# Ledger of designs, part 11: miniprotein binders against q9h3h3

Target 1, 235 residues: q9h3h3
Amino acid sequence: EDGFTAEHLAAEAMAADMDPWLVFDARTTPATELDAWLAKYPPSQVTRYGDPGSPNSEPVGWIAVYGQGYSPNSGDVQGLQAAWEALQTSGRPITPGTLRQLAITHHVLSGKWLMHLAPGFKLDHAWAGIARAVVEGQLQVAKVSPRAKEGGRQVICVYTDDFTDRLGVLEADSAIRAAGIKCLLTYKPDVYTYLGIYRANRWHLCPTLYESRFQLGGSARGSRVLDRANNVELT

## First folded at step 16 (miniprotein)

Design gC9
Fold by ESMFold2, fold request of step 17:
Formats: sequence, structure tokens, C-alpha cells
Structure gC9 (fold): chain B 235 residues (1-235), chain A 103 residues (1-103)
Amino acid sequence: as target 1 above (235 residues)
Amino acid sequence: GSRELKREVRELILKAWLLIFKAMELADKGDVSEAIQVLREAADLFQEAAKLAQKAGDPELAIKALEMAAWVLEYIARLLERQGKPDEAKQAKERAEQIKEKE
């Protein structure tokens, strides 16, 4: 069971990207339809491969909600990958600043807050809260994995459009907490995913920029956020 | 039946993605020749997945699998250029173009 790697999980996510998605698109669908859609497609019951008895009869890669301001733009991913490959042969140092600059140059600026939850009511409730926050405009776009196997954890991804905009990333954390989410959140820029850079990489780069922990007592934010790359508390 | 074919297609696609990430790790370590070998297998798996997706009634997935096969061959071409092998890079680019024409 411990044979699963970050590489394997990334490959599963990429394969899922290639299947159809179940999407609630606030740009074209009235917000009043959201609750019925959430009830029809709870992530704990939507199956990856369309199992008998599930609400979907065909495979589903992701369940997603697009906010009214959602404008899909992954940036110049191919140019990013080529520049990364060239950099590795140049002999120039590879640092977190190098990755940041590549992402800026190629406009691959998106990143995501991640949470992992077991299937069941808590997952469905957390997803519903996130989906409402997206439709109401506090968040831009989110997705959740379908159920692939009994007892396996599922992931909710809440995207931000610019990981270099620290205030925007923290604002998204606050919106997630306002939706009632209490679990651990980690933030990963998409640039690390597109370059295949995982925790055990040879440059010792840290793909997780931030950790957010729920904080109940007296905090106006509802969370405590640690900058993992620089070991600095932001709150 | 058809359900088994649909699962087999997705298993091939998953294996192909695992090979892509393995190749990225190899290239990051400077093992570029090994990365290219692994990527050729990934491209073959995407093409096989495309054939089986057609049989399983998943033509949209078949198109995406062919697009991935072409992308892998273009990645191979970039690695070959990095090795100073432009004739081999041109062959990989031509193969990628042929795959795009099939879809």
C-alpha cells in the first residue's frame, strides 16, 4: 500500500484530466440550480469509472465548479517545459527563485490549495461549501476527485490565478475557512506539477509553498498560515 | 465486455503517464538517453490506448490519447536536440505530425 508515490498520484490526476468532467459553470448556469446539482453529484458517490448504482453511468475524471469570473488560461506550459529543459543543461543554479522567474516569464502563475478527505458526509459537506463560495464569487474555481475505491482519500483543489500574489493566496485561504473548512490545507503552484517536481527532487525544492491550519480561538482569520519555503509564519 | 475495454484503455493511459514522469526524472538527472527510451514506450502506449478507446466507443478519449502520443514525440525531439542529434529530432517531429494527421 505504501508503494503509492507522489509520481503515481500525479499520473492518476493527469489520466483523470483526459476523461469527461462534471462541471457546474456559473458563467452559464443560474446560481439557484447549484444546490440541486450538488445533491445529484456528491463526490463521495460519483465514481471514477461509472460503477453501477452511481449517479454517473460513464467515467468521470473530475467534478468542478467554475465561478462567474473564471477565465481558463494555463499559460505557456510548453515554453515553460522547454526553458526548464534548457536551464538544466546550462550549468546555471536551480533555486526557488529560478522556478518563480520561469513561471512569471511563461505566465504559468496558477496554484492551488489542496485538502484530502475520506469519502463520506464530511467530504460532501466540504465540497458543497467550496462550491457555494465559488459560485458566490469568493473563490474562482475548484475541483474534487470522484470516488475511485472504497476508503481511499479524495482531493479538493481550490485554484488561485497567481501564486506570486501572496495576498490573493491568503484571501483564498480565508474564503475556504469562511466556508467552514477545518482540515489542513497545503498550497502548491502549478509550475511544480507541470515540471514534474515532487518532494524528493534532487534540487531540494519545496513544492508546497504554504500550509494553513485551522485556528479556532480568537483568530480573525480562522487559520494560521506558514510559509514553508522560507520557514516564516504569515499570521 | 465494453466495460473491461474502457478500464484497459485507462490502465494504458495511466502507465503512459507514469513513464512520462519517470522520463522527466531521468532527464533531470542527466540520463537523457534513458529518458528518450522510456518516452518511446509512453508514446506507443498512448497509441495503443487510442486504438482500444475507438473499440470501446470512446472516440474523444482516442483523440486525446493520440494528442498525448504526439506531445511525447515532440518532447523526445526536444531532448534529442539537447543531445546535438538534430536528424533524430526531425524524425521524431515528423512522427508526431503523422500521428496528428491520423486523428
Scores: ipSAE 0.716, ipTM 0.892, lowest interface PAE 0.7, mean pLDDT 87
Fold by ESMFold2, fold request of step 17:
Structure gC9 (fold): chain B 235 residues (1-235), chain A 103 residues (1-103)
Amino acid sequence: as target 1 above (235 residues)
Amino acid sequence: GSRELKREVRELILKAWLLIFKAMELADKGDVSEAIQVLREAADLFQEAAKLAQKAGDPELAIKALEMAAWVLEYIARLLERQGKPDEAKQAKERAEQIKEKE
């Protein structure tokens, strides 16, 4: 099935969540230290398992930056999962609307813009731009995967606190583009991750809510954002 | 060597997460008894990962692995209650509490 690769990547992400993270926390660390930290821990050189010659000697799950306004709140994930299990046995239809309501009811509202880049200068430059945008207050939280295997793409996640706030999600897209990011971006609400709903799911739900493509000229935001559920361009 | 032990811990954790996602898919399809069996394997893998993490000098990872084992047992308990097996659900909850006490 087409879900195997997505399932394995999700499992790797969940396992990475359990290892230590390398964090620059703007709430407790002066902004003037950011450039030195970025130079010490470029995501193309930080290794998942602490390989010889890397800047980290121990495993690293994620490299992250927390902005001044970051308020960690995953919501009621256990209650969400229990309600999801009950919904599946109730005979009620499962639709994007029912998932949206579950997420609202249990306060699991976070989501993320995702970008995938090959290791090297482009990845490190993109991460540095995102990290600066977080410390400057245009974005709130971001993380990037470490290098796990040679040549494999790595992921930058830029979080928003409420996927139902379309304007807030679009503002984050704009801030990402202002940091010089030109690659494809996809937006996934965290509710889909916590419920194990991936691309190849039996309800034919689309975990990607928005898609953003960079376009030169013609757009006030520098991007073309598509609402995947309604096939409507938002920009 | 010690690198091999640290690697084995993370392989167990990855396998346990793959089993959790497999069980979620099984439960979604209505194969709840098979989902419970797969989840018991995942809980066992997290407990083994915790033992090996302690041996490898990773006590924080050991605690997180035990927390995941307890979470899996609580998920099993919810599935058992929905299947009309409240005594088995109680046993799974008691095992989850025993694991939390070892933290």
Scores: ipSAE 0.711, ipTM 0.892, lowest interface PAE 0.8, mean pLDDT 87
Fold by ESMFold2, look of step 16:
Structure gC9 (fold): chain B 235 residues (1-235), chain A 103 residues (1-103)
Amino acid sequence: as target 1 above (235 residues)
Amino acid sequence: GSRELKREVRELILKAWLLIFKAMELADKGDVSEAIQVLREAADLFQEAAKLAQKAGDPELAIKALEMAAWVLEYIARLLERQGKPDEAKQAKERAEQIKEKE
C-alpha cells in the first residue's frame, strides 16, 4: 500500500484549512500583478510547513486565487450535519437523492473539479493556467495544495457554485480544458466532505459525481465527461 | 516560537481530525457511546493544540483550534441528545460556549 488512506488525506486537508493561505484576490489586486505573484509562489516550491529555502517562512495551508465575482458562502453546514444525523435514526432510506435534497435545503451546493499532479513544472504550469482563467473571469475560485515534506502528489481544486447545475459544472470543465489541462479531472460535491462520507460507506454513495477525460479524437469539445452515478457519458 | 513547537501543534491538529472522522464512522454505525469517547479526546487535543499554538507565537491558529474544540463539543451534545441524555448535552453546549468566549 502507499501508506495513507482517504481518511488521512481528508484529515490533512482539514488541518490545512486551519493554517494561513496565500491568496491572490482579484477583487482587491490588479490583474497585472498576477504573473509576479505566480513566479513568487509556485506550488511546487511553497512548502506546507515553511521549510528553509522555500518562498514561505511560515506554514501555508493553501495557495488560492479568488475571481472578481467570488462571494464565499459555505451554506448552513451545521444544520446540514444535524439533519443528516436525524435521518440516520429515522429509518428512511439514504440515497444520492437524499444527499442532494439535504444539500439544497441547507444551501451547501458548492463542489469542485480536482486534479492530482506530481510536484514540478507540469503542476506549476497547470496552476498558472487555472489562476489566469480565474482572474480573467472564466472560473470563479481555485486553490492548490503546497508541497508536502513527503513530496507526494498535490491537488488543484476548481470550485463551482452549484453541483446540481450540470451545465455550470460542464462549463467549468470546458474552461479548465481551455487553460490547457489534459489530465484526469474528478468532481466532488462539498456536501459529502461535510458529512464525512468517503469511499467505502455503508450506503454505497459515490462522492465522485463526474469524471472528465481529455480527448482529441472525434470530440469537438475536447473532453468526455462521465456521470459516475449513472455510468452515462454527458459529452 | 520553536520550529519543534509549531510542528507539534500541527501533529495534534491532524490527530484530532483523524479522531473526528473515526467518531463520524462510529456514529454512522450506531456506536454512539464510542463516538462520544473518541470526540472527547479530539476536543482535548484541539484545546492542547491551542495552548501550544499560543506558546509557539501563533495566536490565530490557537483561536481556530479553540473554535474546533467548541465544534466538537457541540457535536458531542447532538450525540448525547440522540442517546436521551439532555442534561449531559446541555453541559457539553455550555462548555462549548465557554471555549468560544475565551477566544
Scores: ipSAE 0.722, ipTM 0.892, lowest interface PAE 0.7, mean pLDDT 87

Design xF1
Fold by OpenDDE base, fold request of step 17:
Structure xF1 (fold): chain B 235 residues (1-235), chain A 85 residues (1-85)
Amino acid sequence: as target 1 above (235 residues)
Amino acid sequence: SPEEIREEIEELLEKAEEKLEEAEKKFKEGVDPRKARELLMEVFMLLWEALRLAEKLGNRELLDRAWELVQRAWQLLLRLRELLK
């Protein structure tokens, strides 16, 4: 992506949180209804603004699946933001450690594995696999972006409760791989999203903590996970 | 020319700041957060172009000004998002 496209897509993604979501909630809906729901709302056909002929007539921010153990907790995002503003005003150095501490202090610990896929069968199939894994309890929550007018790549986000829990992050990678996903995955904490820290940020902070590459014949996890901050392989 | 590019960046920054102030005003007035969001998306597009041109010039001052506006716009977007949760 050229220039600041990644930052703009990230702004659009955050803005999309403000629009209605199409949600399958496994806590209230029988798992037997998942296939019908997936058939009704394939991500490649659901449009961001409810285009004519799409399954949705109204704008959709995200398509999401909530697992049985899902508990929504965003932490103190307002307190995080206030602390971030104060930190910027102080002129103190900003490091990955600073952001980690802010996240811990304000309980903004969620993070996500991200995969980008072109609209079509491969995307819908990948989403179906992820959605099944969520409903079956291997994953807690996932969302996918609807189709944009430009026909650009759609993103699937698979969440973990705590980006500081390396084991939990790796377990989610394993579950994604077990669902048949073979593409590149990147892991980003939500705190980086909320603070506007993306690839080209002014502090030169890398928002990607982990990278997962599919590996044929590898360990039971079927992936190679790289810690981007330390440049160390974890698997 | 470098001077023409500088002028274009200044115009982009001015326009972005004006739109951002309008979005902030709408937020304070309790207008539908979605309207403020739309303005913010326009602000970001202006700022991305300003940043691109400032990087091309290697002008640190203009880069810093553009990034300050990006952060201010991002903070507002986050606040708007929290209102609709």
Scores: ipSAE 0.733, ipTM 0.926, lowest interface PAE 0.6, mean pLDDT 91
Fold by ESMFold2, fold request of step 17:
Structure xF1 (fold): chain B 235 residues (1-235), chain A 85 residues (1-85)
Amino acid sequence: as target 1 above (235 residues)
Amino acid sequence: SPEEIREEIEELLEKAEEKLEEAEKKFKEGVDPRKARELLMEVFMLLWEALRLAEKLGNRELLDRAWELVQRAWQLLLRLRELLK
């Protein structure tokens, strides 16, 4: 909350991408094995660095589930970086519109719904629901952070493949809610992550595109989804 | 005093830039990507402190310098991630 804690956590999350992951891959593993895998590797007990008494003896960066329809598409990351450097030195304005164009041009279109939960049974239960939704085909791919030594909230990320496809993003929100998730969700395009644009940034951009709140009897399966940039309800 | 704060920010930025240059060299050589990652985490810690002090001072020039280094460090971190995936 104070200083640049959130920005440093983002840097640590990027660093975690480079450590080993624990993956359930529905493309190569029968769905009947999922429950045993979830019981073996609950995110509240898998430790970042392999603490004694944890199910892992080696470092784990992320715990992930890949759905049968998951098709990895990292896009043109090197071209994105080069264009970003050129844009910054050009003197042209940096706006949500220019970031959207960079993402489209370089095919970096993925984004994610985020939820933050304290370690414990609620986290493990939420993750299990999301993991089942991925294996059953309602969602494509998700990951959850392991337990950190210093403690704190953990994050579940549920990916979509095109943040410019608003209906697809809203369908993912609906699938998350159908899995029993009632907490606050926020949506961030991956282009903001790759360009290092977080809450505190020199352009005063808002990296959160949507916010989803669970509500009884809302328009979209118990969700109220707000466009954070324009303060407009989408549901 | 404001002058002492400015000098502290400049020291933080000089240290951060030195470590960033070392990380960039390690990346180019391809020798030890784990060391490059460690250097980058240290760079970010120095830069967050420089930004905190520069915001307190209200100095736009130092803020801009710090943010430029953050961007440079972040882009190297992403290149490391892409190399190691």
Scores: ipSAE 0.735, ipTM 0.890, lowest interface PAE 1.0, mean pLDDT 89
Fold by ESMFold2, fold request of step 17:
Parts: C-alpha cells; sequence; structure tokens
Structure xF1 (fold): chain B 235 residues (1-235), chain A 85 residues (1-85)
C-alpha cells in the first residue's frame, strides 16, 4: 500500500503479540522434540487466523522458541510511555540520543535482528536453523510471523537483551550467520517499536540501528555490519 | 479538487477520532480489550488514508492532526499489549 504499508504492518505485528503464540520452550521441553515441532508448525504454513488446511485451527500471533537461558523482562514500559509523553510536550528535541537515554533510564534495552523472507522452503529452513541455534544456546530467543492471508514476506526476529551492548549485538549476528543465514539483517531496538517510531515518522528518525550484510572475505562467517546512525562499518 | 480532498481528509480524521475515543473508553472500562484492539486497527486504517491524502495536498495542519492521532492510537495499542500479553 502507498507510503504506509510498513507502518500498518508494524501495528498488525503489535496486535499479533496479543493473540496466542506457538512456543517451543527449551526450559521445559526436551531438545529431542524440536525437529518434530518444527515439522508440525512450519512458518510458511501456520496461518495468522487458522485458515482451512493449516496446522492451526485458532489464531496464532507468533511462532517462538525460548532458549534455556531466556529470562523475560521488558523493563519499565509504563514509565517509558509516561516519559515519552512528557518529552513530546516539553518542546525539547527528539533525537536518537534522547531515545537512547529514555531506554536506559527505563531499562527497556532489548532489540532484535530482523530478516524478511517469502513463504516457502527458504523461510522454513532459515527458521529451523535459528530455532536450533536458540535451543543449543547460541541465541536466547527468536520468533517468526505466521503466514498472512495475503501471503507476503514474513519476518524472523532474533532478540538480544541490550541494544547498547554492541559486542552482544555483534555476537548475535555471528550466531545467525553460523546458522547459515546469508540474507540482509537489520537491527531495531524495541524502544523504537514501543514508541511508534517507524520508517515514516514525525521526527525523521531512522529506527534501524545496524545493518548486516553477508560477506566471505577473510572470514568463513564474515559479516559487514554498518552502524546506520554514524555511517561506520563495525566489522 | 483540493477542496474536495481537504473535506475527505477531515471526514477521515473525524471518524478516526470518534473510533479512537471509543477504544479509549473500552480500555478504561476494562471490560472488552479485544474490542478496543479491533477499533484501533480501524483507526489506523483511516489515519493512513488521511495521511496519504494530506501528503498529496501538502496541508501541514492536517498532517499534524493525523500524526497526533497516530501517536495517541499507538500508545493505546501498546497499553493494550502490556495488559494482554
Amino acid sequence: as target 1 above (235 residues)
Amino acid sequence: SPEEIREEIEELLEKAEEKLEEAEKKFKEGVDPRKARELLMEVFMLLWEALRLAEKLGNRELLDRAWELVQRAWQLLLRLRELLK
């Protein structure tokens, strides 16, 4: 759709958080059951609202895998919202720096590497690789969108717990590449999502903090990672 | 014509604000948060269309009104998510 498709998809993604999820939780489920679970719920076939012929009969918001070390804590989201409203009415500039400080102050530090793939074998294979990496402990938590009725591209999100920890973000990129992923990755802090800061936004902010492109030079699992805010290559 | 487009934007914004107020009421009452979510998705659809038309028209005041409603709707959507997740 013209100019605002990505923004509406972001709203639909947040709405999807509120529907049931299909979860493989390594904290309570043996790793030997993972392959059967992946075969039962391929993201290219699980549908958002339980279409006829899909593995699910009820709505599914997300398909997720939780690693053994996963410990959920979203931080002070309510306080973040209040401070955001106050900042907007204060007349002070809204910049990447002020958003970073809000996120730190309210402990809303999570972020995610994103990859977008069309439904089909490539998506299911990529998800399976990521899910195995989570269960094996190389990554902590990931989710993938179910198939939409329109059949557009789906998203895999691989979370890190602190977007200000560049080493940790880069380690997650390396683990994703080690799982065989060669497509473009973009990294977005959750604070931008929570505050409704998408590509088209009033403040002309860039919600993508890092971009990772696969390359083979010098290193078998090399990535070229660009810091989008400072236009600096990190790898 | 530009005048017809302006009137269409104003109608979209009025409808969006009415639905947003209804969603805010449902949230405050705490009785039907899924209805509030449904209303919010309708609000966003109206607002994206209002923004598209307001950008075409180049009308800064209508753009500002639409974006303010988008932020208000988005913050309610996040509050619902935090309640229901």
Scores: ipSAE 0.724, ipTM 0.885, lowest interface PAE 1.0, mean pLDDT 89
Fold by ESMFold2, fold request of step 17:
Structure xF1 (fold): chain B 235 residues (1-235), chain A 85 residues (1-85)
Amino acid sequence: as target 1 above (235 residues)
Amino acid sequence: SPEEIREEIEELLEKAEEKLEEAEKKFKEGVDPRKARELLMEVFMLLWEALRLAEKLGNRELLDRAWELVQRAWQLLLRLRELLK
């Protein structure tokens, strides 16, 4: 409990959404071009602000791959904000159920599996595996942060359409593991992000719904998934 | 001392609110949304430090004030994101 560094990194991630993205869009780009694109824009070398000698000359907020079946829909974010402000002044309890209902009502249902890796070959290799899984149709959309000047860990986000669809979230976890990913994964619905609900928050909510740990000899999916809100194992 | 820490928190919150008001003005003007974003990142830095110190003191009123500013700043950041995405 020594500071709010993780919470500030969430704010930086939101700010990065507003800068240009480097996108491989499988809906308009042949899959045979993916490996060349990955080699040109490795996440360990693409810089957040276009540093000298990097492959990008301008700021990059995210590097992303869109799958063939990806249909972007962020939902009614403005309506969500208005309803959230009204809820906070209403005196009603703010609970996981209340947030779930807000997300359903405003169609802000996306969420993401997150993994954090240090810059270097392992990050680039993990990203390449995820990107291929997206282009091959096992995952819908993923993004990875570029290299920051401070050189800290970077994040890969793998999105799912509907955080209330537990089966779909678990299928994405399985596809991530099939791509060779062995690190810890955490799952956060976008509604928690949009409402500014962090690990340290005034409502004592848990913004991480699921935690996935790689497990040799476990389930067919190769992971042990914990429901963090209820502290129960799903697998 | 506890009083010195309380005064530091008050200074951080005052600075944060001033920068937040400037960011809100820049957003309303629509002229320089990147400056509004820069101000918001500064606001968050001030608020995280204010929260850290307020937790150390256990001062509920300062914690509530800091969290209210965090929410106000976050919602403006999201409005900027929706405008510029």
Scores: ipSAE 0.724, ipTM 0.872, lowest interface PAE 1.0, mean pLDDT 89
Fold by OpenDDE base, fold request of step 17:
Structure xF1 (fold): chain B 235 residues (1-235), chain A 85 residues (1-85)
Amino acid sequence: as target 1 above (235 residues)
Amino acid sequence: SPEEIREEIEELLEKAEEKLEEAEKKFKEGVDPRKARELLMEVFMLLWEALRLAEKLGNRELLDRAWELVQRAWQLLLRLRELLK
């Protein structure tokens, strides 16, 4: 990835959080309606700004599916930011442990498995699999970015409640793999997003905690999960 | 030349800071958060180029200045995001 493209895409993704979302909420909508909703709003066709001929006429920040057990909890993001500013001013070393502690202290514990896919059938199929897994209760919540005008890759985010819960992170990976997803997955805590920690950050912090690679005939999970912080395979 | 690159970086940083200040002002004035967001996206684009050039130049001071502006812009974006969630 040349230059700061990842950081820019992340800024755009955060900016997109401010626009309306297309949501299927399994708590209020029957699961039987999912297929019709997926057909109406295929991510490859939903446009970021509601382009003519798209399924959406208005800007869409994200397409999302909420599972039955989904409870939105963002924690104390404002307190996290204040603590982060104070930490930067203090001149104290900033480590992954520091960020973990900040996240715990402010209850900003959400994280996500990320997959990047080109617009098209493979994306829509992947999304449909994920959406079904969410509605079926195998996953809690997922979102996918709409199609950008520039035709770049779209991202599917599959969330877990606690990036410090290794088992929960691994269970989500297993569910994603069970949904038929074979691409590379990276796991990033939301705290890193909120603090502006990306690949090229000045603190040399790696925002990716885990990587999952699909494996044929391997473990019961169908993937190899690498703990990037410790450089250890978990699976 | 290294001097020309430095000047270009400083111009980018100045433009980015001006736009960032405008975005912050709009936010404080209760203007539509989307307008502030648009300015912030422009700020980020300027700062990415400034960072790229500063990395090329190997100038730590300019890198630090650019990153400070990135963080400031990022904080504003997060505040805007929290208002609309």
Scores: ipSAE 0.744, ipTM 0.930, lowest interface PAE 0.6, mean pLDDT 91

Design xF1
Fold by OpenDDE base, look of step 16:
Structure xF1 (fold): chain B 235 residues (1-235), chain A 85 residues (1-85)
Amino acid sequence: as target 1 above (235 residues)
Amino acid sequence: SPEEIREEIEELLEKAEEKLEEAEKKFKEGVDPRKARELLMEVFMLLWEALRLAEKLGNRELLDRAWELVQRAWQLLLRLRELLK
């Protein structure tokens, strides 16, 4: 990806949150309907703006699945933003520790495993595996980006409630691997997304806390997880 | 030339700032958040190009100005998102 493509995609992803979502909610919909829903709305065919011939006629920001235990809690995002503005104005050093403390203080603790896949059968199959894991209670919530008009890779996001809970983050990685996902995964806290922390940010903050690589015949998790902040393998 | 690149960056930053101010105004006036969002997407595109060129030029001042505008734009986008999530 040349230049600031990743940063632009992050902005588009944030902007997409403002459009309607296609949601399967396991709290209100029987699990037996999941297969029909997946067949109706394959992410490789659902279009961002409701193109003619797509399963959706209206714009779709995300396709999402909510598990039985899903409880939306975004924390105090407005307070977080105000504190971030004040911090920037103060001229105080900004570190990963600073962002962690801001996140804790404002209860903005959600994070996500990210995977990028080309549109097609492999994406739809990966999504189906993730969606099933969510409905079965192995994961709490996941979303996938719809197909862009220009094409390109689609992103699947698998959320955890607390990016500071290393065990929970690792458990989600294991569940993703158990669902048959073998691609590279990166874990990004939502606080980094909300505050516009990009890979090339002026504070030299790494927005990716963890990286997971699939491993054949390895540990019970089937992956190697790297702590990017400390450059330490956790598995 | 380096001078031409500098001029191009300054034009991009000026245009980005004008659009950002328009988006901020629309937000403050209670206009449909989606309209402000559209402007912000344009702002980001301008700023990414400005940053690319400023990196190429090695001009720290222009980089810092571009990043400041990115942060303002991003904060506005976050506020817009909170209205429609």
Scores: ipSAE 0.743, ipTM 0.930, lowest interface PAE 0.5, mean pLDDT 91
Fold by ESMFold2, look of step 17:
Parts: C-alpha cells; sequence; structure tokens
Structure xF1 (fold): chain B 235 residues (1-235), chain A 85 residues (1-85)
C-alpha cells in the first residue's frame, strides 16, 4: 500500500459505520432468500453515496451478513478510548503487550480477517462465498465495503469474537479458504483499529497479528499462517 | 525546494488543526454531528498529504506534529461513531 491510502481507507471505514448498512440477518431472514439478496446488492455495484443507476438510492456505509449465532458485543469502547488517552500522556511505553492488556481490560476482543479486492466479478464472487459461509454457520459475521466513486480496492472483513483465541482465529481462516478464497488475508484486532494504529504509526507497532497465504496441496486448512508478532508459522 | 515543501507542510497542518478545532466544537455542542464527521474527513485528507511531504523531507518534528493531529482526529471520529451508532 503506497502512501497513506490504506490509512485513509481505514478512516473512511470508521466514518462508514455511521451511515446506513445493507444487512442480511440470518437471525430474522430465511437462508433461502440469501441468493436473491446477493444478486440484488453485489458489492461491485452498490455505491457508497447512491449514484444514479445503482441498486441503492441512498448512501450505504457497509453491506453485511449476520449469522444465526451472531451476538454483537463491541465491549467498553469509550473506556478503552479514555484509557488510551491517559496512557499517551503518562510517559509509559506503548507496546504490543500494553495494547493487548487494554483490549482485555475493556473487553474489546473482536478482530477481523481482511482481504482487499478490485471491483468486479472476483469481488462479488468472493463476497457471495463468504456470505454463504456466514449463513451456513461456519462464520459469524462479515461485511464488505461498497464501491467508491473513484474505484479502487474494496475490503471484505470477516470477524472473530476474540483475537486472543488463536484456535478460533485459525478456524475462521480455514472457513474462509473453504469458501474458495485464495488471496492474501491479514488479521487485525479491533483494538488497533479503534485506537487508529496502522502499519504507519508513531510507535512502529505492527497491527497485523497474522497473515494467511493460500497454499496449494493436500493441506486440510489450505493456507499457511504466519504469526507476525513472533515471526512463527502456525500451520 | 525543501523550504517550499516545509512551508506547504506547515500550511496543511495549520488548516487541519483549524478544521479539527471546528469539528471538536461541533461535537461538544452536540450540533450537526454529520458536519463534524465531514470536517474530520477533510482533516485526514490534509494530514495524509502533510505526512507524505514530511516523510519526503525527512523532518521528524513535522512528522510528530502531523501524527499528533492524526491521533486527536481519530479519537474524535471514534467518539462520533459511538455517539451515532
Amino acid sequence: as target 1 above (235 residues)
Amino acid sequence: SPEEIREEIEELLEKAEEKLEEAEKKFKEGVDPRKARELLMEVFMLLWEALRLAEKLGNRELLDRAWELVQRAWQLLLRLRELLK
């Protein structure tokens, strides 16, 4: 990612949380309606601000699918924010251990696998596979950004509920690969996102906890996962 | 020239801080939170350009000033998100 494009996309993503979402909620909608919904709202055609000719006439922040077992819990984000501001003025060092402890203390434990794809059939096909995995119960919740006016890569986020649960994160990676996804995946805990910590940051922290690369062969997982903090292959 | 780049960075930072202060005021008053969000997106646009130029110049002090504003802007954006969700 050249320049600060990724950082600005992260800020736009936070802003997008505050606009209306297009949601397929398996908790209230029959699974048999999913394919029609996916055809109606392909992420390559849904526009961020409701361009003429779009399936949406109003702004859309995100397109999302909630699984049957989805139970939203953002944790104590306001307390996290206050503690973060206090930490920055305290003179204490800011380290990966400090951020992990803040996340645990404030119950901000969610994280997400990220993939970036150009608009088009490959994006729409990848999203459809992920959405089906969510509705079928292999994943709990996912979202995809709508198309921006200027074009460019869009992001699919596949959430897990506890970044400290390594086995759960790896199971989500496996489910993503089983849905036919072959691109690079990176895993970022939500605590880094909420605190505005990207790869380019003052503290030289690495907010990407895991990387997953698709691997051809007879592997049950279909991927090679690297722990970025310890530089250790987990698979 | 390096001095022209330095002046552009300082202009970007001053403009970003003015818009950030306006956004903070709108948030505190509880008036027009969508305008506060629009101002913050403008702030980030200015700050990414300031950071890009400051990295080219290799100026640590300007980089630190830009990053401090980024953090301040980000924390306000998160407060807005929590208010409006």
Scores: ipSAE 0.663, ipTM 0.866, lowest interface PAE 1.1, mean pLDDT 89
Fold by OpenDDE base, fold request of step 17:
Structure xF1 (fold): chain B 235 residues (1-235), chain A 85 residues (1-85)
Amino acid sequence: as target 1 above (235 residues)
Amino acid sequence: SPEEIREEIEELLEKAEEKLEEAEKKFKEGVDPRKARELLMEVFMLLWEALRLAEKLGNRELLDRAWELVQRAWQLLLRLRELLK
């Protein structure tokens, strides 16, 4: 990605959180309705601003699926932000350990596996697999970005409750692979998103904690997971 | 050419700061958060260009000023987001 494209896409993603979402909630909707919902709102056809001929007439920030065990817990994001401002003003060194401690202190522990796919059948098929895994209880929650006007890549986000729980992060990777996803996955804590820490940040912090690569004929998990902070393979 | 690039960066930063101040004012006045968001998206676009040019110039001062504005804009975006949850 040339220049600050990653940071801009992340700003757009945060801005998109403010618009209405298309949600399938497995807590209130029968699982038997999922296929009809997926057919009605394929992510490659749902447009960000409700373009003429799209399945949505109004702006859509995200398309999401909530599992039966999903409970929204964002933690103390306001307290996190205040502590971050104070830390920047102090001139103290900022490290991955500092961010981890801030996240723990303010209970902002959510993280996500990310995959980027071009609009089309492969994206819609990948999303259908993820949505099914969420409804079946293998994953808690996932979202996908709608189609942009420029036709750029769409992102699927698969969440875990705690980025500090390595086992939970690895279990989500396994469930994503079991759903038939073979592309590169990167895992990012939400705390990095909220604090505006991306690839080109002034502190040289890496926002990606884990990288998952699909492996044919390998372990039962079907992936190789790398801890990017320690440069160690976990699988 | 380096002087012209510097002037262009300074103009971008000034325009970004003015728009950011307008967004902050709208937020404080209780205007629809979506209007402040629109201004912030424009601010980010200006700042990305300023950062690109500052990196090309190798000017640390201009880089730091641009990043400070990015952080300030990001903080406001986060606050706006929390209001609409």
Scores: ipSAE 0.724, ipTM 0.925, lowest interface PAE 0.6, mean pLDDT 91

